# Ledger of designs, part 40: miniprotein binders against q53ft3

Target 1, 195 residues: q53ft3
Amino acid sequence: MFGCLVAGRLVQTAAQQVAEDKFVFDLPDYESINHVVVFMLGTIPFPEGMGGSVYFSYPDSNGMPVWQLLGFVTNGKPSAIFKISGLKSGEGSQHPFGAMNIVRTPSVAQIGISVELLDSMAQQTPVGNAAVSSVDSFTQFTQKMLDNFYNFASSFAVSQAQMTPSPSEMFIPANVVLKWYENFQRRLAQNPLFW

## First folded at step 5 (miniprotein)

Design mL43
Fold by ESMFold2-Fast, scan of step 5:
Structure mL43 (fold): chain B 195 residues (1-195), chain A 104 residues (1-104)
Amino acid sequence: as target 1 above (195 residues)
Amino acid sequence: SPIQEEFEKLMYEALEYIREAVELHYEAEELFKKGDKEEALRLFRKAAELYQKAAELFLKAAELAIKNNDPESYKRAIYYAEEAMWYAEIAQEWAELIQKELEK
């Protein structure tokens, strides 16, 4: 269901399934890794209301695994890039891989994926700077504007509403929202698995 | 096989462009929030270009998958090509919005 990519290495597409809802990739020579890409293969979507929490585990000085939450992948965001270079001396986070804390070889780390309810994922905070995720923030903003526009069957032009941008807030023209909506429809028609 | 090796190479190169584009996209949003609109515009345009380059590589990978009679790899490559094109559009919309603000 998942793939894992590291710069300069062959892509891994065969995760080890360690439980009904848990998958693991091994990362040998992890000290040379700065970024990891985790992605869905696109053949099997998550069940409705479900997504994947992505964890990183490395062996500490005693060979004990330290698990950290990196971020999430979902049907709507099926790939994510994570920065791990700064995490190897960090603190462990709450994780679902409890009894799998087994002493490992010093140079092998792991990516863990736990299939979880989206509601549960919303209550968790990934370790700082792990995910490069602001791309989603703009998409969510435009989706919200689009919903408001169509739900009330009114446009900014029709309502004659005037919004003056403040230094921290922006007014996005209706044409930008419509163009994004058209791209939404195009993508939906070409790959319905996104929605 | 040699075709499968070339497919993986194209997928890897495309995903590296995605990684670089997303990092620039993230930095552009932060610069925009800080009020550095000119630099944000530059980075959004660069991110869009890199997303488009990734899309081209994913499409080339899709061609190889078809030649290798591998529909699963084809579907995966096309999926990522569509995602790359989508994010290129996001970056372009950001750039157009900022450019209009700077024009007056």
Scores: ipSAE 0.000, ipTM 0.166, lowest interface PAE 13.6, mean pLDDT 67

Design mL44
Fold by ESMFold2-Fast, scan of step 5:
Structure mL44 (fold): chain B 195 residues (1-195), chain A 104 residues (1-104)
Amino acid sequence: as target 1 above (195 residues)
Amino acid sequence: SPIQEEFEKLMYEALEYIREAVELHYEAEELFKKGDKEEALRLFRKAAELYQKAAELFLKAAELAIKNNDPESYKYAIKFAELAMDYAERAQYLAEWIQEELEK
């Protein structure tokens, strides 16, 4: 039903179902993650009157999960960006002396999605600094996703060389992408009200 | 704003098509390596269609960014569209090459 996307990592589309209404994605090496995108796959909508509450968890000093509400996804808003970089160290020793003595073991954070009634969700308060609402933050995240897509481009080029023996049949006309861009530019020039 | 929310929705819908296309693309490559050329052909064609749909949504997002006087979002949407079209063309060329091999 859901997907989870982190810049620079393989997209996850197979959530672990832990209850009839609860789904989890594992986030290894979560200290390097700044933003997470949660989105609905196009095949299964929420039932009428329902949506998904999105939670983030990390293990506390005793290894127990600490869940924080990040926000929501719904049929009307099927994707959301969350900034989690400020949420992972609220518990334990966050003062300078404590941080200097923190022992880190390999651990995994989680994104949890709970299917809930929209009326119930309206009464919940997400962590205020988790949701990304500004265009500047969104633009920065978009750049990171572009970098991730470029990594795919590089991997594709390598696999192409290994799979097809005729390199000339692998070359794509450079002007096809340009034709799409030029057509769009022409439309903008003809409709100056778009500016 | 409604325009900004529609822009974000289009970008994410396009990224979902990219995700599906990438999965099919890699599966097609594996099938080709195993000698399952007919199924590889089918999946490369499907991947190309999904890449094209992503490009259309990215271009629509770019148009909204211009209306919202947001040149940075426009720039990123256009770059995503260009990459999606590049991959669509790559998948189409692979499909065409496999089709020609099957006809021999």
Scores: ipSAE 0.000, ipTM 0.194, lowest interface PAE 10.7, mean pLDDT 66

Design mL45
Fold by ESMFold2-Fast, scan of step 5:
Structure mL45 (fold): chain B 195 residues (1-195), chain A 104 residues (1-104)
Amino acid sequence: as target 1 above (195 residues)
Amino acid sequence: SPIQEEFEKLMYEALEYIREAVELHYEAEELFKKGDKEEALRLFRKAAELYQKAAELFLKAAELAIKNNDPESYKQAILYAEDAMRWAEYAQIYAEEIQLELEK
């Protein structure tokens, strides 16, 4: 039900379900990632009174995952953009080697989504200012991409005669995401500055 | 001011490569639709090369922004470089798929 997008990488639309209410995306080569986008897919909403808490995890100095709350996605706000560059394990290191270009083993971070009651979510405070302003270039580009995807997906759903039964149970096929990428590339080719 | 002028020059040159690459990318898609796969392959490869050249220029602009103590310009140049590298990868994927199809 969720998608995860990182600039310069292919979108992930198949989260690993680790519990009835918990989903995880792996982020390899985490050190190179500045922003992560989490968004809802298709026409499947959260159940009434529920939403998704978005967490970020990376290995700490002992190799243990530390989960931090980044923010939320809900039926009313089905996408969110997070800046995670300030949350990397190497940042804030106070020892002499903290500022050196030390070759480390590759780190794999994770984005976790927990389906929770809206009342419970209201009692939680996200770390720092992980949510980003809409004014920077990456955020504007990403929002334009998401707008294009939602418009394409909704148009596809309406035009799909094969999927007329059980509209509320419709899923967005993987090939629709690929077709959206192709259509978005065409728009960029025609007007590279539209974003 | 000299560093700022050099930064703007690099950004402009990079955007010119992007514009050319995008035009080639669009032309390649149209050729592919018409069944001219060999020509489409050539143009996708050329587009990928131009996207890569743009990325290199954006990265050089980012270095100048650092030297000029301009974090806003640095951030923007890095974001443009990331986008250019992503577009280059997409063009390379299309080219590789067409190449494989031609080698039946």
Scores: ipSAE 0.000, ipTM 0.087, lowest interface PAE 18.0, mean pLDDT 67

Design mL46
Fold by ESMFold2-Fast, scan of step 5:
Parts: C-alpha cells; sequence; structure tokens
Structure mL46 (fold): chain B 195 residues (1-195), chain A 104 residues (1-104)
C-alpha cells in the first residue's frame, strides 16, 4: 500500500506489515538521510474516515528506538515529503508501536505507518515543521512509481543490449546513462517547467 | 519570482552533478573493462555520491514546487530524482560487485 523514497537509494515499494494496521520501512545508514517521501501506491484508498500516521524511529545511545511523529498521508493528500535531518536528538512522540519498542542495531532507522482514524490523527502533533503538503496530481506519479522503476531499467537494457534483463541486479551501461543525460538536458533547455 | 528562481537554480545545480557523475560512470566502466578494478571501484563510488547529491537537489526542488502549489513542476522534479537515485544505486551495486571480486 505504501512506498518510501530516499534520495540516493532505490525506492522501497514493499513495506513490511508488522500488524494489521502497521507498516514499516527499514532505513540503514540513516545518518546520511535528509528527506524521506512517503506515498500511497496504486488505486487502493484508505477506508472512509481513516488515514496513515507517519513516524520516524532511530536508535538512541542505548539502542532503544525513539519514535517521532512526522505527519500524515490521507486519500486527499496521498504523499508527503518529510525533513528528518536534525530530528535525531529530539524527544520522542506518543506512538502506537509499543510492541516494536525494543533494542535494535545502532545504524538502522525506520519509517512507520500506522493506519488510524482521522479523528485520532487530528489530536496528534507532528514534530516541528517536518511535513510538506502534497497535491492530488502526485497520485498519478505514485501509481507509476513501480512502472517507472522497472520500465526505466528495462528500456535501457533492451535498447542497448537486445536482451531481456531482470528488473533487479541489472547494471546500466555507461552509453545508456549518457543517452538519459542527453534527453534530460534537452528537456530542461527546450521545454523547462519554470513558472 | 524568488521562488521560481530558486527552483530553477536547484534544477540546474542537480544537472551539473549529473553531468560529472555520468563522466565518472563512463570512465569507471572503461577502467573495469581494462582490468583496473581498484580505480574503477573508486570512480563508481564517486559517481554514486554525485548522483545522490543530484537526487537531493531534485527533492529540494520538488519540496519548493509543492509549497508553491505547482504539481507539474513537482512531478518533473520527482521524476528526475527517481532517475538519479536509480543511477546512484546501479553505480553503488557495481562498486559492491568489484569490491567482492577484489576480496575473493
Amino acid sequence: as target 1 above (195 residues)
Amino acid sequence: SPIQEEFEKLMYEALEYIREAVELHYEAEELFKKGDKEEALRLFRKAAELYQKAAELFLKAAELAIKNNDPESYKWAIEYAEYAMLLAEQAQRFAEFIQDELEK
């Protein structure tokens, strides 16, 4: 149901479901992460009156997870950008992940999503100004996230190697990367989306 | 406007990192083909770092577009962030492959 995007890392499209209403993404080497995008995948909406509370968790000096509420995703706002740099020294938020609140490895953080009633979410206060509002048009992008990942990788291999590559563990030839760069440069120069 | 100028600046800064990363990526593949695995490893790691920096700038541009209520610019910036992240991951995986070969 959810996706997680971190700059410089492959998009994660399969959250680990840890309870009927709780989903988690692992973020190894979290100290290098500045922004995280959380989004809903596909066309399956939340049930009426429900949404997702988004949490960030990092291990403290004793290895205990510290959970902080970042914000929310809903049917009306199915994606959100969160700035997590600078949150690692903050105090913990009230959170619903009690059963997962155990000692963990020091370099791995998590994004947690709890499916909750909108009324319950309205009573919660996110840490600082971590969230950026999203727009409806981002739903089209999230629906195409998986297709973009596999189609981008596959189109490169087919156009260059005349082979059908596996969607994972495929190395992109440098000449294909150059073609992508040329297309990007052309689009930016001739049809920029500046307003 | 200041917001439009900042968006443009971020997009072009990201493009410069992509340009440098692509050049290193190309050199790394050539070095690998010649059997200079240690130097190829170094350049693949540098390319991955620069792709990651480009992706971060695209994400900053996307954040700015959302605050400016411009979904078209947001999608454009996110699309390029995704491409940069994919390239960073591929360069990093190639580096890991070479590292494993050198350790065997």
Scores: ipSAE 0.000, ipTM 0.343, lowest interface PAE 11.2, mean pLDDT 68

Design mL51
Fold by ESMFold2-Fast, scan of step 5:
Structure mL51 (fold): chain B 195 residues (1-195), chain A 104 residues (1-104)
Amino acid sequence: as target 1 above (195 residues)
Amino acid sequence: SPIQEEFEKLMKEAIEYWDEAFELMKEAYELYQKGDKEEALRLFRKAAELYQKAAELFLKAAELAIKNNDPESYKEAIRYAEWAMEYAELAQDYAEYIQRELEK
């Protein structure tokens, strides 16, 4: 149903289903990750009135997951980019008792997607600064990646719409997303500044 | 070896066509969004042609790899050929949609 993309890593398209309405992606070595992209594969849309709440989780010092709401994906907005570099617990502690509360955080985190009612999602507030910034070079790069993906997805959706009785529904095969990502990554390897 | 050199040459040429086609797809969609449908149609058709050329070259590379008893290179070339064919189909489908719009 979903995909997760981190620059310089293999795209993940096989989320682990942990409940009827909950899916997770593992993010190893997450301390090096600044941005993640979450997107719908287009093979299975959300049921009418439903959407996906996107969470970021890391294990605390006791091994317990700490979940933070990043934002949402819906049939109308099937992909989103999130900045997670400022959301990691125990990093850059500047409070007076920082030295007394040193917590060792494991290097593995998760992206979680919870399928929820749109009305329920409207009542939730994502953590601050998870949205894309216009002044960061990497944010410019990831926004360009999203634009490229949307352009390809839209062209495919237009073609598919003419072949189906429900033209407002967007269906994008998972392999189209994979091919777009691999092409873009190849271009980036040839010239890292082409974007 | 000469066979390995020819394989690498075909893969490189195919990737160059694929990269050119990708840029045309992006430009075509932007033109379509701006309302320049005739130019968008032309570029989508050109992109489809270039993706088809890429697929042809990847398939030729695959033939060389299997003759050279190199199954890993064969699998890579076949995978790339499959992707190029699907991209060509996407470009062609969008071109057909725009053509139908222009005929109304």
Scores: ipSAE 0.000, ipTM 0.106, lowest interface PAE 19.1, mean pLDDT 68

Design mL52
Fold by ESMFold2-Fast, scan of step 5:
Structure mL52 (fold): chain B 195 residues (1-195), chain A 104 residues (1-104)
Amino acid sequence: as target 1 above (195 residues)
Amino acid sequence: SPIQEEFEKLMKEAIEYWDEAFELMKEAYELYQKGDKEEALRLFRKAAELYQKAAELFLKAAELAIKNNDPESYKLAIEWAERAMYFAEEAQLYAERIQEELEK
């Protein structure tokens, strides 16, 4: 349902499902990560009235996970960019993942996605006004991150093409990624600052 | 394989240079439109340098893809190198135009 992209790393499209409504991506060597993109794969929409709250976790000085709300993804806003550099230990808040006591490696951060009611999401405040959560405001950055996605998705798609997916699993078709890349490349060649 | 790991490392480093260059390019253009030509010139020159660095790394990645008998990775790296070279030339062109304006 979800993908997670970090510049210079292979895209992750297979989140660990830790509950019916909760999904986690591991981010090793998180100190080298400045931005993370979370996106919906576009195959399955959220149920009506539902969306995804996006959380970030890193180990505090005691090795305990500190979960922080970064923002949201919804059917109307299916991707978001988050700046995680500069998030510090001890800024944890009340959140659905804290009670789960998810086992952590000290050098590994996590992105958590909790499927929640839109009404509940509207009552929550993401940490840090510096978080780049608006795709519209940062269209150029989103395009840049999508380029990064294509660079690593190409290698990933080849690997996935060697597998017969089960009915419960969905993969981004390689041809869709290739066509998107070709169109983006052509547009950049015509207008390098197009967005 | 070790060759594939080195390929991914080079692509990652190239994209980091690309990312910085793109931000500088955008800022430089905004400064130029506002009339801050000296600062715009500095940033266009820096963007050109970083795009060139990205292109060099993409080309090294392409060579590793050839060695690894991976035509898809080769094509990807080459296309990114060509894009990076195009933007380096574009940034250089803007820098030259601004330099000429400042010399008058």
Scores: ipSAE 0.000, ipTM 0.078, lowest interface PAE 17.5, mean pLDDT 67

Design mL53
Fold by ESMFold2-Fast, scan of step 5:
Structure mL53 (fold): chain B 195 residues (1-195), chain A 104 residues (1-104)
Amino acid sequence: as target 1 above (195 residues)
Amino acid sequence: SPIQEEFEKLMKEAIEYWDEAFELMKEAYELYQKGDKEEALRLFRKAAELYQKAAELFLKAAELAIKNNDPESYKRAIYYAEEAMWYAEIAQEWAELIQKELEK
């Protein structure tokens, strides 16, 4: 039902079901993660009056999980972008003996999704300002990824034009890159859930 | 060069599989909306296979680029490979959800 995306990593769509109403994604090497995106796959909506509370857990200094409420996903807002860098237990080596700490905590955090009544969700307060935007974050995410894709493709075309190509390089005309961007934008607009 | 021509041939073939997979995803979604879950499942599974084939070809192209000491082509091929694998996972998740619905 849910997907979880971290920039630079493959999307996760196979959540571990740990209870009838609870789903978890593992985030290995979470110290390198600044943002996570949680989204519904669009095939099965929540039942009327239900939604998903999104939690983040990280290992504390003793290796115990600490759960934080990040926000919510609902049928009306099926995706959200969360900034987790400010919620980590602290930056390593910030105190004089940080580098001497031999107590190793696992570098695996988790995103948890709990299916709850909307009325119950309304009574809860997410930590800080973990949610990046109050606007539909799936649309913003899709546009941001498309912009990054276009910028990458355009940078490639420009580098080929500016520098003498190596014998193994092939130049792609900028006009082809523009057509590719327009076609990709059209496809995403037709069905954003395929992103 | 012959190796550069093989690189672009692999990229083109990968994009053709990716384009076919996109059309299948769209068709599968429409079938699912109309209640034809069995046919939708079949097409989502086919789309996943085609996205995986695209990813394999992009990775093959990346290997040629690194062999030719061409880091820009390598970066391009890896980016497309990762994106194709991402779409394959989405297609597989759709198929898994529909399969579970049909088993109830």
Scores: ipSAE 0.000, ipTM 0.108, lowest interface PAE 14.4, mean pLDDT 67

Design mL54
Fold by ESMFold2-Fast, scan of step 5:
Structure mL54 (fold): chain B 195 residues (1-195), chain A 104 residues (1-104)
Amino acid sequence: as target 1 above (195 residues)
Amino acid sequence: SPIQEEFEKLMKEAIEYWDEAFELMKEAYELYQKGDKEEALRLFRKAAELYQKAAELFLKAAELAIKNNDPESYKYAIKFAELAMDYAERAQYLAEWIQEELEK
C-alpha cells in the first residue's frame, strides 16, 4: 500500500506490519540519511475520512525507540518528503565515560505509518523541523532526488545479457519505478506543495 | 497476479461504497440540522446499507489475500472491514434514534 524512498537506495514497497493499522519500514545505516520520501503506491486509495500518519523512530541510548510525528499522507496528498537529519542527533545519545558495553548496536531507524481517521490526525502536531520550509528549496530537492532515484533504480534494470539474476538480489520492476516517477513529476508540476 | 488484481478490484469497490456512505452520512446530518428528519432517516439507513456492503467486499478481499499468502494485505483489508462495520452500526443507531423521535 505504501512505499519508502531514500536517495541512492533501493525503494521499499513491502512494509512490515506491527499492528493491523500500523506499517513499518526499516532504515539501516540511518545516520547517512538526510531525507525520506513516503508515498502511497497509487492503485488503492484510502477510504474517505481516513489517512496515514507518518512517524520516524531511532534507537535511543537504551535501545528504546523514540517516535516522532513527521506528517501525513492522504488521498489528496499521497506523498511527502521529510528532513530527518536534524531529528536523529539528540543530546546525551553517547556518553564518553560509559564504557559498560563496547559492542556497537545496529544503526537502524524506522519509518512508521499509522492508518487513522482524518479527524484524529487533525489533532496532532508534526515536528516543525521535519517539513520542507521553502517552495524553491522543495522543488530543487525533489527534482534532484527524483533524478538520483531514477538513475539508481535504472542501474538495476534487468539486462538481456543477465536474464537470470541471483535469487538473493532484490529488484523492483523498472516500469513500476518509471510510472511512480512520472506520476510524482506530474503532481509536482501541477502543485509544488502537493506533498 | 490474477489474484492480486482481483484483490485490488475488491478493495477499490469496497472503498467506493464507503465513500458513497460517508457522503450520505454528511448529507443526512445536515438535513437533520435543518429539520428534515424524514429525509435524514432515509439517508442514514442508506448509509448503513452501503457501509455493510463495503465491509462484505473488504472481507472478500481479505479472503483472497489469505489465498495469495499475503498477510499484510489480509490485515489491511480486515482493518477496513472492521471500521466499515462500526460505521454501519453508527449509521443504524442514528437512524433508530431519529425514527424514535418521529414516533413520539
Scores: ipSAE 0.000, ipTM 0.325, lowest interface PAE 15.6, mean pLDDT 70

Design mL55
Fold by ESMFold2-Fast, scan of step 5:
Structure mL55 (fold): chain B 195 residues (1-195), chain A 104 residues (1-104)
Amino acid sequence: as target 1 above (195 residues)
Amino acid sequence: SPIQEEFEKLMKEAIEYWDEAFELMKEAYELYQKGDKEEALRLFRKAAELYQKAAELFLKAAELAIKNNDPESYKQAILYAEDAMRWAEYAQIYAEEIQLELEK
């Protein structure tokens, strides 16, 4: 249902389902990550009155997970950009070795998505540094790509009909759209900076 | 001129394949929507073949137009060739998807 994008990394589109209403993406080497994009995938919307609460988790100094609410995705706002660089802790000492991270296990963070009632989500407060205040650029990019494909397909269909002696009603093969989407996802997965 | 006559002959032959291919596309799509996947697959494959044949003839016509220093005829032949190639791709995508559905 969901996708997770980090600049310079392969897009994750296969969340691990850990409960009926909860999904998780693993973020290895999370200390190098500044921003994460979470977005809805495919044509399946949230059920009416539902949305997704987006959480970030990282291991604390004792190796225990610390969950923080980043924000929300909904049918009306299906993607969001979150800044996570300010949420990582480790500065408790100004000693020269404070920047040397000696970990016993790999540093892995998680993005969690909880499917919740919109009314419940409205009563929750995200952490102050997480949400990016700028326009949702990924939604704009996605819309631009869909417009580009639609214009191309429509233009071709019109051209074909105009060239026939007895023009027929237009149709655009439905699986051409599906094939385009699969190719788009593959390109995005291979090079997230294509976006 | 003899070159102009050959150009017109190629364009006419190409358009005949192109028209037949489009009729097959429409019929195949209707059959697919009705659930007759095996016959739809056959017709989409036939349409792709005919569109490819049309494109080859349109490209040959374009070559003759260039040799005859006729840029307008060249432009027209290329436009038809590009459309035929795009529709061949559409037909192939449909055929591929139906083949996968039938293998399930």
Scores: ipSAE 0.000, ipTM 0.113, lowest interface PAE 18.4, mean pLDDT 67

Design mL56
Fold by ESMFold2-Fast, scan of step 5:
Structure mL56 (fold): chain B 195 residues (1-195), chain A 104 residues (1-104)
Amino acid sequence: as target 1 above (195 residues)
Amino acid sequence: SPIQEEFEKLMKEAIEYWDEAFELMKEAYELYQKGDKEEALRLFRKAAELYQKAAELFLKAAELAIKNNDPESYKWAIEYAEYAMLLAEQAQRFAEFIQDELEK
């Protein structure tokens, strides 16, 4: 039902269902993460009067998860971007042992989604300034998807560098795409049902 | 507005096709590396089809943005339509490469 995207990483679309109304994504190496995007995959809406509360969790010094409410996704606002860099347990002096020469290894954080009544969600207050505007969430989501794919496509082409034809011969110039778009527009004008 | 809501719905649907196509691209590449060239060919062709569907939805969203006097949304939609078209052609190029190998 849900997807989770981190800049520079492959999108996750297979949440672990841990209860009838609860879903979790694992975030390894969370110290390197600044923003997380959570979105609905869109064929199955929430039931009327329901939405999803989005939580972020990392292990505390005792290894116990600390859950914090980041915000919400709903049928009317199906994606949201959250800044989590300010919510993590800090290095250095922010922790009692941060000033010591103790090597901290990254642990696994989690994004949790709880399907809740909208009335119940209205009673809750998200932490700090984690959420960004919904308009920005669509733009940033699309850009992160594009970045992830171009990283993959570039890697695939480089892997084919030792084969004929060469990767440079597989690259499609932008003007070819523009000509395709022009032809597509002409076809649409002749048959409005083409789209 | 209703036009803005329809724009967001089209963008979301386009991204869903894009996401499906991207997963097929990854699976096709792994199959190709394992030597299952026939199945890789099939999945690259399917990925190209899904990227083309994404492009069509992005283009439809761009036209709605123009009608809604929203040039910023238009710019985003048209840019991603162009990217989706490029990716569809790239997937087709990979399929053609594999088809040529199978014929040899």
Scores: ipSAE 0.000, ipTM 0.143, lowest interface PAE 13.0, mean pLDDT 65

Design mL61
Fold by ESMFold2-Fast, scan of step 5:
Structure mL61 (fold): chain B 195 residues (1-195), chain A 104 residues (1-104)
Amino acid sequence: as target 1 above (195 residues)
Amino acid sequence: SPIQEEFEKLMQEAWEYYLEANELYWEAIELFRKGDKEEALRLFRKAAELYQKAAELFLKAAELAIKNNDPESYKEAIRYAEWAMEYAELAQDYAEYIQRELEK
């Protein structure tokens, strides 16, 4: 349902499902990461009244995860860009991952996505400086990454288009992913801070 | 160059038709799977028409690439033209199949 993009790395489109409503992406060597893009694949929307809360976690000195709320993704805003460089250990934000207590290696961070009610999400406050507030060269980088993802989606669509219609087989429309790419790129060009 | 700018405009217009056709095509597949055959038929026919329009524009772009001595752009335009033509035929085949089912 979700994807995660980091500069210079292969896009991740297969989150580890750790609960019915919780998904995680591993980020090895996270100290070299400045920004992370989290997005919906566009294949299946959130149920009515629901969205995704996006968390970032890194291990503290005792190996315990420190979860911080970065922001949200919704059907109306299916992608978000977060700055994670400079986030430090301290008191974690309120989070639903506490009971899961995931133990990790010291150099591996995680992006967590929790599917929650929109009303509940509206009452939560993301960490102050996680949202991208300037244009900089990051915009060009993001467009290049989206182009790579677009090429991936196009290749998938081509292979699938050769299949005959079959009621016994589930088919995921690749054009929904392509539409997300187009909409995101167009809006990014018009206003880099639209997310 | 002016020819390169014209090439880029044709490729963009062709790609917009192609993506619109893809949307209708996959929506038609979903409708067919759900049993909405009459609506699926209409969308497959519209998709075929848009794929054909895309192919025509990609072929025009390929011609400009040849005139501009740009073999890489030519190859890309031809590849997309071929995909658009194949998908137009595929969409038409689905439409024909559904029409025959509805006539029975």
Scores: ipSAE 0.000, ipTM 0.087, lowest interface PAE 19.0, mean pLDDT 70

Design mL62
Fold by ESMFold2-Fast, scan of step 5:
Structure mL62 (fold): chain B 195 residues (1-195), chain A 104 residues (1-104)
Amino acid sequence: as target 1 above (195 residues)
Amino acid sequence: SPIQEEFEKLMQEAWEYYLEANELYWEAIELFRKGDKEEALRLFRKAAELYQKAAELFLKAAELAIKNNDPESYKLAIEWAERAMYFAEEAQLYAERIQEELEK
């Protein structure tokens, strides 16, 4: 049902089902991983009112798994990219030459997906997100509005991007700004929380 | 290098799918505004599929960039994969909404 992708590795599409509602992917040598992509294969949607909570697990100093909530995937958002490099214990905190004489056990991390009610998922806070105040709520709205504009505008810049595989600049037609404004206002009128 | 050439090929193919999806997506928006729900539904579904294909190719390009020890190309490919997935989700949401309305 799910897939897991790490840059430089074969995509995994055969999760281990460890419970009726729980699926796991193994990530060997996880210290070399910065980002993980979790996605739905698109063949089977979640039942109405359900989604997937995505967890990351690494062995602590005692070798026991420590599970952290990374985020969610849903029918409306069937893929997500997570940064895990900041979640690894001891990564970047020790001088490399100081640790080179210590034998290290192989490290295997896991991505876990738990199929849960959307209402239950809405009550959970992923790692890396702070509690929201009124000011933070306005900031988040503004950020989402900017993201929406950027994504819309960038969709029309692809013709310039196609001139080179790694363009440093993109050009956006002036009428795209007006079209974005109209689209955003229409979406906002239909559902103020669509963003 | 062979890896760099394959990266460029994947990025170009991904952008071609993305561009086609983008044209269909905004055409579907206009059809939806005009009340042509059936045609809008058809185009939103096709746009979602093409955006998903673009995302898959951008992700493959990202894998090659990592193998080639090229973090800038990796970042570019990942950012485009994110955009493609975002629009695939938007197109799918529009399609689901229209499908529900047509079935009522």
Scores: ipSAE 0.000, ipTM 0.121, lowest interface PAE 15.1, mean pLDDT 69

